# VH-VL binders against q869s5r1519to1633, part 22

Target 1, 115 residues: q869s5r1519to1633
Amino acid sequence: YILVAEDNDINIKVVVRQLEKLGYTAIVGINGLKALEIIGSFPICLILLDCQMPQMDGFTCSTILRQIEPTGQRIPIIAMTANDSKDRCFEVGMDDYLSKPVRVDRLQKTLSDWI

## First folded at step 4 (VH-VL)

Design s76 (framework fv_recibokibart)
Fold by ESMFold2-Fast, scan of step 4:
Structure s76 (fold): chain C 115 residues (1-115), chain A 120 residues (1-120), chain B 108 residues (1-108)
Amino acid sequence: as target 1 above (115 residues)
Amino acid sequence: QVQLVQSGAEVKKPGASVKVSCKASGYTFTDYYMHWAKQAPGQGLEWIGEINPNSGGTNYNQKFQGRVTMTRDTSISTAYMELSRLRSDDTAVYYCAREAWELLYYFDYWGQGTLVTVSS
Amino acid sequence: QIVLTQSPGTLSLSPGERATLSCRASQSVDSSYLHWYQQKPGQAPRLWIYGASSRATGIPDRFSGSGSGTDFTLTISRLEPEDFATYYCQQYGSYPLTFGQGTKLEIK
């Protein structure tokens, strides 16, 4: 499963459709709290994480995930962002970065790098 | 070559239902969402909704929710839009349109349109 | 919902002139999700510009699109007779998807 943590309906549609076309199964969390709940319930192999979400933003979500993840089970976290401020993403334990709107060729390359 | 061919014009009475078809050819039908739009005489375009031909999943504009139903038949590469409880202001040309998604999300091919006239 | 307001409603010009068509959104729209369609009477709309600035296949280079945020523009540098039509902007940034009311470009 790939977790898509994103609150915007069109961005969800874009990413989920691209993932499914590439042969992946996606699960959507519409905020950071729901994303954390999903990770505890499903075998997630990679997280696509919007940096700006209501209630718990992606930076806070990433920080919590890195604190609670089991030894030897680091899940790749790929930031989704509308800006070019990728340095903060790495500081909170995110592994890579995709610009929104996500394009299928960039998504395919990123997934091949981490899965 | 991609083509979307719609069913012919219909005349209906108020309270009736109409079902418009959109037959796709020249591409893999299940790979692209299909949208429907309304254009009343002399007016602009209004989005009605979309269908994922692979799953059958739909998403409708709230303005039409409860009166519109979108379906598809993958064996004949055809999408359908049914509008029920017709009113005079449903008189319009209805278009189907294919959604491109490989680069960006936009409507790259359109059907020729189906005129639906609601009169008593 | 995002409301797209196009101006002017009607633009009367002669072949050879420059046309500037405006589309203003009630809230910010990512330029990747702002598109323009051309429609002639009795015909279906046709994709013209996508992602605010990219010309669709076969569209002449006299057409250009620009803009970001809430303000988008379609420009025709030198009008030709076949350019007279109604142009619609459309956003795919949020549901429900919406179109502007159209700008009718008519020959003077």
Scores: ipSAE 0.163, ipTM 0.754, lowest interface PAE 4.3, mean pLDDT 87

Design s77 (framework fv_recibokibart)
Fold by ESMFold2-Fast, scan of step 4:
Structure s77 (fold): chain C 115 residues (1-115), chain A 120 residues (1-120), chain B 108 residues (1-108)
Amino acid sequence: as target 1 above (115 residues)
Amino acid sequence: QVQLVQSGAEVKKPGASVKVSCKASGYTFTDYYMHWAKQAPGQGLEWIGEINPNSGGTNYNQKFQGRVTMTRDTSISTAYMELSRLRSDDTAVYYCAREGYELPYYFDYWGQGTLVTVSS
Amino acid sequence: QIVLTQSPGTLSLSPGERATLSCRASQSVDSSYLHWYQQKPGQAPRLWIYGASSRATGIPDRFSGSGSGTDFTLTISRLEPEDFATYYCQQYGSYPLTFGQGTKLEIK
């Protein structure tokens, strides 16, 4: 599964549709708290994480995940962001980033780098 | 040679239901979302909803929620829109339209439209 | 829901003139999700401009789109007889998807 943590319904549709076309199954978490719940319940191989979400944003979510994950169980976290804030993404343990709205060619390249 | 061909005009009584079809050809039916829009006489366009022909998943405009049902039959590349409990205000031309594959998502091909008249 | 307001409702011009059609959104719309359609009487709408500024395949270069945020414009630099039609803007930035009420270009 690929986890899509995103609260905007159009952005969810865009990313899920693109993942489907590339042969992946997506699970959606509409905020950081739901994302953490899903990670504990499903075999997630990669996380696409919106940096700006209600309740718990992506930066906080990434920080918590990195603190609690077991050694050797590092799931790639790819930021989805409207801002080019890549330095901050890496500081909180994210591995890469994609600009919103997500383009299929950029998503495909990024997935090939991490899966 | 993409084509969307809709079923013919219908006249219905208030309280009845109508089911409009949209037959797709010239492309892989399951690769493109299908949308439905309403255009009342002399008025503009109003979005009714969408269907993913691959999954059968739907998303409806709340204004029509509870009265509209969208389905598809992949074996004959046909999408359907059923509108129930018809009112005189449902008199309109109904269009199906295909959503483009890539961003930005737009309606690149449209059916010819189906006139539904609701009258006593 | 995002309301798109088009102005003017009707624009009466002659061939050879410049047309400017406005579409204003009640809240910000990413320009990538703002599209324009042309519709002639008795016909289905046809995609004309997508992503605020990109011409659809086969659309003459006298048509241009521009804008961002809440203000979008469709411009026809030199009207041809076949350009007289109703133009609708549409947003795909938020559900429900919405259209403007249309601007009718009519011959003076």
Scores: ipSAE 0.226, ipTM 0.759, lowest interface PAE 4.2, mean pLDDT 87

Design s78 (framework fv_recibokibart)
Fold by ESMFold2-Fast, scan of step 4:
Structure s78 (fold): chain C 115 residues (1-115), chain A 120 residues (1-120), chain B 108 residues (1-108)
Amino acid sequence: as target 1 above (115 residues)
Amino acid sequence: QVQLVQSGAEVKKPGASVKVSCKASGYTFTDYYMHWAKQAPGQGLEWIGEINPNSGGTNYNQKFQGRVTMTRDTSISTAYMELSRLRSDDTAVYYCARETWEIPYAFDYWGQGTLVTVSS
Amino acid sequence: QIVLTQSPGTLSLSPGERATLSCRASQSVDSSYLHWYQQKPGQAPRLWIYGASSRATGIPDRFSGSGSGTDFTLTISRLEPEDFATYYCQQYGSYPLTFGQGTKLEIK
């Protein structure tokens, strides 16, 4: 499973459709709190994480996940964000980034680096 | 070489059904969504719906919901659109089109079109 | 549903002139989901500009797209004879997908 943490309906549909075309099964969390809940309940191999979400944003979500994850169980976190915020993604433990709007060629390359 | 080849023109009476085929070649049929669009004589394009050839899942424009059925046969890489209870305003060229995976909801290859004429 | 209104309906120009084609949406559309197609009589449409501003493969650089929100524009800087066709905008801001009614570019 690839977890898509994203609150915008159109962005969810685009990314999920791209993942399905690439042969992956997606599960959606509509905010950071739901994303953390899903990680504890499903076998997630990679997280696509929107940096701006209601209740808990992606930066806060990444920080919490990195604090609570067991040693040796690091799940790759790929930020979905604007280019000007990418440096902060690495500071909070995210592994890579994708610029919005997400293009399938960039998504495929990024997934190949981490899966 | 990607090609979408549609079935030939049809003439139907009001109340009948028509089933248009779209045979794909030059790519992996199950990897790309297929869409259908209507173009009445001298008019613009109208989206009818989409099918995922891998799952068989469909999503239809509500205007055609209840009258349209989209199916596919993966063994022959062919998509079908059936329109029932035909009316005179269903007279149109019907296109199948492949959605590119690089650009969601953009159509990079189109069939040549199938003219369906509904008359009594 | 989102209605796309194209203007003008017909644009009569000569080769060498600049063409500006408008597409206006009844609601805001994310530019990533606004595409343009070219259609010639008796032929299927062809993808021309995607995501409001990106040229599809093989499309000459005299074509450019721009816009955001509700207002989108297709510009042809210097018309060639092969550019005379009908152009359609298309959106996926929401279901159902819709097309504009088209702008027919014809020789004056």
Scores: ipSAE 0.012, ipTM 0.634, lowest interface PAE 8.0, mean pLDDT 85

Design s79 (framework fv_recibokibart)
Fold by ESMFold2-Fast, scan of step 4:
Structure s79 (fold): chain C 115 residues (1-115), chain A 120 residues (1-120), chain B 108 residues (1-108)
Amino acid sequence: as target 1 above (115 residues)
Amino acid sequence: QVQLVQSGAEVKKPGASVKVSCKASGYTFTDYYMHWAKQAPGQGLEWIGEINPNSGGTNYNQKFQGRVTMTRDTSISTAYMELSRLRSDDTAVYYCAREEWELPYGMDVWGQGTLVTVSS
Amino acid sequence: QIVLTQSPGTLSLSPGERATLSCRASQSVDSSYLHWYQQKPGQAPRLWIYGASSRATGIPDRFSGSGSGTDFTLTISRLEPEDFATYYCQQYGSYPLTFGQGTKLEIK
């Protein structure tokens, strides 16, 4: 499963559509708290994480995930962000980034790098 | 060649329903969202809603919610828009249009339009 | 809903002139989700510029789009007779999807 943590309806539609066309199964968390719940409940192999979401933003979510993850079980976290936010994403333990709106060729390349 | 072909012009009485069809060819019908738009005489375009032909899921502009129903038949690659309880201000050309998600989400192919006239 | 306001409503020019068409959004729209369509009388709209600045297939290079945030522009560097039409901007940044009211390019 790939977790898509994103609150915007259009961005959800974009990313989920592209993942399905590439042969992946997506699970959507519409905020950071839902994302954390999903990670505990489903076998997530990669997280696509919006940096700015209600209740718990992606930066906070990434920080919490890195603090609580078991030794040797580091799940790749790929930021979904505006170009001006990418440097901050790396500082909080994210592994890579995708600019919004996500392009299918960039998404495919990124997934190939991390899965 | 990719094309969308719509059903012919309709003349309806107030209170009736109209169902417009949009037949797709030249591409995989289920891979692209289909949109519907209204253009009243001499006026601009107004978005009515969208349908995912793969799932049948729809999203409507609230202005038309309760009067519009979008469906599709994947076996004949055809989308439908039904508008009920017609009023004179529903007189318009109705277009179907394909959404190309790689452009991102521009409507790259349009049907020729269907004129619906509502009059007594 | 996001309201798109186009100006001017009508632009009267001669072939050979430069045309500048504006589209202003009531709130910020990601430029990737701002598109322009050309429509001639009796015809369906045709996708002309997508993502604020990319020409659709077959569109001449005299057409260019630019802008971000709330202000977007379609420019025709040197008008040809076939360019006289109505141009609509459209946003896909939030639901409901909306179009501007159109700018009609007409021959002087």
Scores: ipSAE 0.247, ipTM 0.762, lowest interface PAE 3.8, mean pLDDT 87

Design s80 (framework fv_recibokibart)
Fold by ESMFold2-Fast, scan of step 4:
Structure s80 (fold): chain C 115 residues (1-115), chain A 120 residues (1-120), chain B 108 residues (1-108)
Amino acid sequence: as target 1 above (115 residues)
Amino acid sequence: QVQLVQSGAEVKKPGASVKVSCKASGYTFTDYYMHWAKQAPGQGLEWIGEINPNSGGTNYNQKFQGRVTMTRDTSISTAYMELSRLRSDDTAVYYCAREEWELPYAFDIWGQGTLVTVSS
Amino acid sequence: QIVLTQSPGTLSLSPGERATLSCRASQSVDSSYLHWYQQKPGQAPRLWIYGASSRATGIPDRFSGSGSGTDFTLTISRLEPEDFATYYCQQYGSYPLTFGQGTKLEIK
């Protein structure tokens, strides 16, 4: 499963459709709190995480995930961001980034790198 | 090669329903969302809604919600748009169009249009 | 909903002249999701420019698109007779998807 943590309905459609086209199964969390619930309930192999979400943003969500993850079980977290700077995403434990709107060729390459 | 072919012109009375078909060929039908748009005589384009041919999931413009139903038949690569309780201002050319997600999400292929006339 | 306002509604020019067509959005639209279509009378629309600035396959290089945020422009550097048509901008940034009302480019 790939977790898509994103609140915008167009961005959800874009990413989920591209993942399905590439042969992956997506689960959507519409905010950071829902993302954390899903991770505890499903075998997630990679997280696509919007940096700006209501209730709990992606930076806070990433920080919590890195603090509670079991020894040796590091799930890749890939930021989805509207800006071109990725330095702050790396500071909170995210492994890579994708610019919004997500492009299928960039998504495919990123998934190949981390899965 | 890649094309969308729509059903022929229809004349309907107010209160009736019309079902327009859009047959796809030359590509994998289930890989691309299909959209429907309305163009009243002498007017611009208005988005009606979309269907995912793979799942059958739909999303409609609120203006048409409750009167429009989109379906598809994957065995014959055909999408349908049914509009009910027709009024005179539903007289229009209706287009189906394919969404190309790599462009991103532009409508790259259009049907020829189906004229629906609502008259008493 | 995002309202797209095109200006002018009608543009009367002669072949050889430069045309500039405007599309203004009521709120910001990611340029990747702003598209332009050309439509001639009795025909279906044709994809012309996608993602604000990329020409669709086969579109002559006299056509260019530009813009970001709320202001987008379609420019034709030197009009040819076949360019006289109605042009529509469209956004895919939020639901419902919307089109501008169109700019009709007509021969003077």
Scores: ipSAE 0.191, ipTM 0.753, lowest interface PAE 4.1, mean pLDDT 86

Design s81 (framework fv_recibokibart)
Fold by ESMFold2-Fast, scan of step 4:
Parts: sequence; C-alpha cells; structure tokens
Structure s81 (fold): chain C 115 residues (1-115), chain A 121 residues (1-121), chain B 108 residues (1-108)
Amino acid sequence: as target 1 above (115 residues)
Amino acid sequence: QVQLVQSGAEVKKPGASVKVSCKASGYTFTDYYMHWAKQAPGQGLEWIGEINPNSGGTNYNQKFQGRVTMTRDTSISTAYMELSRLRSDDTAVYYCAREEWELGPYYFDYWGQGTLVTVSS
Amino acid sequence: QIVLTQSPGTLSLSPGERATLSCRASQSVDSSYLHWYQQKPGQAPRLWIYGASSRATGIPDRFSGSGSGTDFTLTISRLEPEDFATYYCQQYGSYPLTFGQGTKLEIK
C-alpha cells in the first residue's frame, strides 16, 4: 500500500490515478491525523505527504511519524509541495519531494528510488 | 482523428427525461474521463459531471445530483447523459468533452458538437 | 465552489488592437488548473490556453496567458478578424468544476 496524505480532491484524483497506472494500490488520508491512523492499521511501504493540510500539516505529521515508528522500520516519506522546500523536508525526516501537480514520469522515478 | 459525435436535437415536455449520447472515436475510449457541460441560450458553460469509462464511476455537480445519470457502453465507445424530471430551465445545448490528463494538468482537449435539448409544453 | 468572474463582459475593439481579458477567482487556484477556451456562435468550445500560460496546439503566439493565485489574464497582442469570439476561463482546482461567465470580444 502507498499512503497518500492529501486534502485536495483534485490532487488526490491525480496522484491516485497515476499510482494505479503504475500498478500500485493507494490508501488516502485526508489530513495528518487520518494519515497517522492509517499507518498504524495497514502495511504501508511508502508515504506521499502533502506539506499543507488541515488539522496537521505534513511537516508536523512527518515529525510525529519519525518519533512513533518502530526502530528499524523506517518508511520512506515523500513530500508533495507547490514549492521546492527540500531543506525543511529533510530536517523533519522526509526522504524526497515531488512538485504539485504530480507528473507520472516524476512519480515513477521517485517510487523506483524508494521501493 | 479524435472525434466526439453527439446525438441530434430533442424536444421534450416538462417532466420527461432525455438521454444524450456521445460516440468517441480515434482513441482508446476507456483511457480518458468524459465530462458533460450545459449551456443555456445566451449563457455561459456549467459543469454537470464526469464519468470514468473504465470503471463506470461518476461524480456529479451537486446542482444536478438526483436528476442526472451518466453511463457508458464500452462495446460501442459511447457515453450517455440522462437528465430526468425536465424543467423549462433545462433548455440548453449539452456538450460532452474529453479530459486530457497524460500530457499535463486536467483540461478538455476535445468537445462534441453539442446537442440542443428544448423543454416546452 | 470557486466563482470565476471575467471582465469585461463585452470588449469592443478593432482588428490590429491589443486585447486584455481578466479572470478573477473567489479563492486561490493553482495556475496548472486554470484554462481558457474560445467559443464562436453555434460552435463547441475549443481549448485555447491550458495551465494559465501554455498555448494549445496550433494557437498563434499572439495569444498569451499569465497569472497565479486569484488573478489570471489572457492577452491578444494584435487582434485578427478570426479572434473575435467569446473566451471562457475554467478552473479544475476543486469540485465542482467551474467556468467564468465569458468575455465576448466583438468588432467595434
């Protein structure tokens, strides 16, 4: 499962469509709190995380995930952002980033690097 | 080579239903979402909804929810929009349009010629 | 829903003049999801500019689009007779998808 943490329904449609085209199964969390619930309940192999979400933004979510995850089970977190903010993404434990709107060729390359 | 050909004009009485067709050719029908839009006489465009021809999944504008049904027949590469309980303000040209998504952000790259539906007593 | 307001509603100009058409959104729209369509009387709309600034295939370079956030502009640097039509902006940033009311470009 790939977890898509994203609140905008068009961005969800884009990335889920692209993941399915590439042969992956997606689970959607519409905010950071839902994303945290899903990671505890499903075998997530990679997280696509929107940096700007209601209730809990992606940076806060990433920080909590890195604190809560079991030792030795580090799941790749890929930021989805409208800006190139890679320095902050790495500081909070994110592994990579994708610019929005996500393009299928960039998504495929990123997934190949981390799965 | 891509073409969307819609059914001909219809005249209906208030309370009736109308089903407009949109036949696609020149591409793989199931690979692209199909949208429907309404244009009342002298007015602008209004989005009605979308259908995924692969799954049959639909998403409708809340304004039309309960009166609109979108379907497709993959064997003949045709999408349908049915509007029920017709009112005089449903008089409009109805367009189908294909959603391009592979080459960039979502936009309507090809449109049908339009179907005039007139609702009058 | 996001409301798109186009101004002016009607723009009367002569061939050879420059046209500037405005589209203002009630909420921020990612420029990648803001598009322009041209429509002539009795015809279906045609894709003209996508992603705020990219010309569709075959569209002359006298047409340019710009803008971000809530303010978008379609500019025609030197009007040709064939350019007189109604132009609609459209957002695909959130459901329901919406169009502006259109700007009608007419010969003076």
Scores: ipSAE 0.370, ipTM 0.788, lowest interface PAE 2.9, mean pLDDT 87

Design s82 (framework fv_recibokibart)
Fold by ESMFold2-Fast, scan of step 4:
Structure s82 (fold): chain C 115 residues (1-115), chain A 121 residues (1-121), chain B 108 residues (1-108)
Amino acid sequence: as target 1 above (115 residues)
Amino acid sequence: QVQLVQSGAEVKKPGASVKVSCKASGYTFTDYYMHWAKQAPGQGLEWIGEINPNSGGTNYNQKFQGRVTMTRDTSISTAYMELSRLRSDDTAVYYCAREEWGELPYYFDYWGQGTLVTVSS
Amino acid sequence: QIVLTQSPGTLSLSPGERATLSCRASQSVDSSYLHWYQQKPGQAPRLWIYGASSRATGIPDRFSGSGSGTDFTLTISRLEPEDFATYYCQQYGSYPLTFGQGTKLEIK
């Protein structure tokens, strides 16, 4: 499973359709709290995480996930954000980034790099 | 080449239902979402909803929720839009449109010719 | 619901003139999700500009789109007779998808 943490329903549709076209199964969390819940319930191999979400944003979500993850179970977290915010993404334990709107070729390359 | 061909004009009484078809050709029907839009006489376009022809999943504009049903038949590459409990303000041309996606997100690249539905007593 | 307001409602010009059509959104729309369609009487709409600025296949260079945030513009640098039609902007940034009310470009 690939977890898509994103609150905008059109962005969700874009990313989920792209993942399905590439042969992956997606699970959606509409905010950081739901993303954390899904991680505990499903075998997630990679997280696509929108940095700007209501309630718990992606930066906070990433920080919490990195704090609570068991030794040896680090899941790749890929930020979905503007290119100019990439430095902050790495500071909170995210592994890579994708610019929005996500494009299929960039998504495919990123997934190949991490899974 | 891509074509969307819609069924012919319909005349209905208030309270009746109408089912409009949109037959696709020239591409893999299940690879592209299909949308429906309404255009009342002399007015602009109004989005009704969408269907994923692969899964059959639908998403409707709340204005039409409860009165609209979208379906498809993959064996004949045809999408359907059924509108029930017709009112006089449902008199309009109804269009199907294919959703393209690729390098840039979603837009309607091909449209059917339109189906005029007239609701009159 | 994002409301798209087009102005003017009707634009009367002569062939050879420059046309500027406005589309304003009630809230910010990513330019990638803003599109323009041309419609002639008795015909279906046709994709004209997608992602605010990309011309659809076969659309002449005299057409250009621009804008971001809440303000978008369709410009026709030099009107030809076949350009007189109604133009609709459309957003795909939020459900329900919405169209502007249209700008009718008519011969003066």
Scores: ipSAE 0.359, ipTM 0.793, lowest interface PAE 3.3, mean pLDDT 86

Design s83 (framework fv_recibokibart)
Fold by ESMFold2-Fast, scan of step 4:
Structure s83 (fold): chain C 115 residues (1-115), chain A 121 residues (1-121), chain B 108 residues (1-108)
Amino acid sequence: as target 1 above (115 residues)
Amino acid sequence: QVQLVQSGAEVKKPGASVKVSCKASGYTFTDYYMHWAKQAPGQGLEWIGEINPNSGGTNYNQKFQGRVTMTRDTSISTAYMELSRLRSDDTAVYYCAREEWYELPYYFDYWGQGTLVTVSS
Amino acid sequence: QIVLTQSPGTLSLSPGERATLSCRASQSVDSSYLHWYQQKPGQAPRLWIYGASSRATGIPDRFSGSGSGTDFTLTISRLEPEDFATYYCQQYGSYPLTFGQGTKLEIK
């Protein structure tokens, strides 16, 4: 499963459709709290994480995930961002980034790099 | 050679329903969402909604929700839009349009020729 | 909903002149989700510019699109007779999808 943490309907539609076309199964969390619940319930192999979400943003979500994960069980977290905010994403433990709207060729390459 | 061919003009009385068809050819019908838009005489375009031809899932503009139903028949690569409880201000040309999504999501790359629906007593 | 306001509503120009068409959004729209369509009387709209700046297939290079945030522009560097039409901007950044009211280019 790939977790898509994103609150915008259009961005969800884009990424989920691209993931399905590439042969992956997506699960959507519409905010950071829901994303954390999903991670505890499903075998997530990679997280696509919007940096800006209601209730719990992506930065807070990433920080919590990195604090609670067992040593040696690091799930790749790939930031989704409208601007190049790469430095802050790495600071909170994200591994890579994708610009929004996500392009299918860039998504495919990123998934290949981390899965 | 993608084509979207719509059904012919309709004249309806207030309170009636109209069902417009959009027959697709030249591509895999189930791979692309289909949208519908309204254009009243002398006015701009207004989005009505979308359908995923693979699943049959729909998403409607709230302005039309309750009166619009979108369906499709994959055996003949045809999408349908039915508008019920017609009013005078439903008089318009109705367009179907295909959503391109692969490179840069999302835009309407091909449009049907339009169907004029006239609502008059 | 995001409201797109186009200006001017009507632009009267002669062939050979430069045209600048504006589209302003009530909220920020990612440029990748802003598109322009051309429509001639009696015809369906046709995709003209997508993602704010990319010309659709077959569109002459005298057409260019630009902009980000809330302000987008379609520019025609040197009008040809076939360019006189109505141009609509459209956003696909949030539901419901919306179009501007159109800018009609007419011959002076």
Scores: ipSAE 0.372, ipTM 0.796, lowest interface PAE 3.2, mean pLDDT 87

Design s84 (framework fv_recibokibart)
Fold by ESMFold2-Fast, scan of step 4:
Structure s84 (fold): chain C 115 residues (1-115), chain A 119 residues (1-119), chain B 108 residues (1-108)
Amino acid sequence: as target 1 above (115 residues)
Amino acid sequence: QVQLVQSGAEVKKPGASVKVSCKASGYTFTDYYMHWAKQAPGQGLEWIGEINPNSGGTNYNQKFQGRVTMTRDTSISTAYMELSRLRSDDTAVYYCAREWELPYYFDYWGQGTLVTVSS
Amino acid sequence: QIVLTQSPGTLSLSPGERATLSCRASQSVDSSYLHWYQQKPGQAPRLWIYGASSRATGIPDRFSGSGSGTDFTLTISRLEPEDFATYYCQQYGSYPLTFGQGTKLEIK
């Protein structure tokens, strides 16, 4: 499963549809809290994480995940952001980033780098 | 060539249900979302909802939630919209329309199905 | 929900004249998700302009779209008899998807 953590319905549709076209199965968390719950319940191989979400934003979610994940089980976290800020993403343990709106060719390249 | 062909006109009594079909041809049916829209006589267009033909997943406009059901049959490339508990203000032409991928727009429309609700 | 308000509701003009149709959104809409459809009596709507400014296949170059944010415009530089129809704007920026109420372009 690829986890898509995103609160905007249209952004969810865009990313999920692109993942399906590339042959992946997506599961959606509408905020950081739901994303953490899903990670504990499903075999997630990669996370696409919106930086700005209600209740728990992507930066906080990434920080918590990196603190609680088991040794040797690091799941790649790819930021989805309207503004590029690589340094901040890396500081909270994110591995890469994608600009919004997510384009299928950039998504495919990024997935090939981490899966 | 892409075509969407809808079922014929229906006349129903208040309280009944109607099921409109939309048969797709000329493309891979499961690759594109299908939408439904309503147009009352002399009025504008109103979005009812969408269906993902691959998964069967649906998303409805809250105005129709609880009365509308969208389904599909992939073996015959046909989408369906069922509207229950019909009222006089459900009298309208109902359209199916195919969604093109990003940037999402409706590139092909069915010819429309007139549903008349009268006593 | 995003409300799209079109103005004028009816525009009466003669062939050869310029037409300007407005679509105003209650909230900002990404221009890539603002579309225009043409509808003639007894016919299904037809995609006319997509992404605020791109003409659909086969649409004459006398049609142009523009705008961003909350204000969008459809312009017809020189009306032909076949252009008299109702035009609807539509947004796909957020659910529920919405259409404007339409501008009816009629012969004076």
Scores: ipSAE 0.161, ipTM 0.738, lowest interface PAE 4.5, mean pLDDT 87

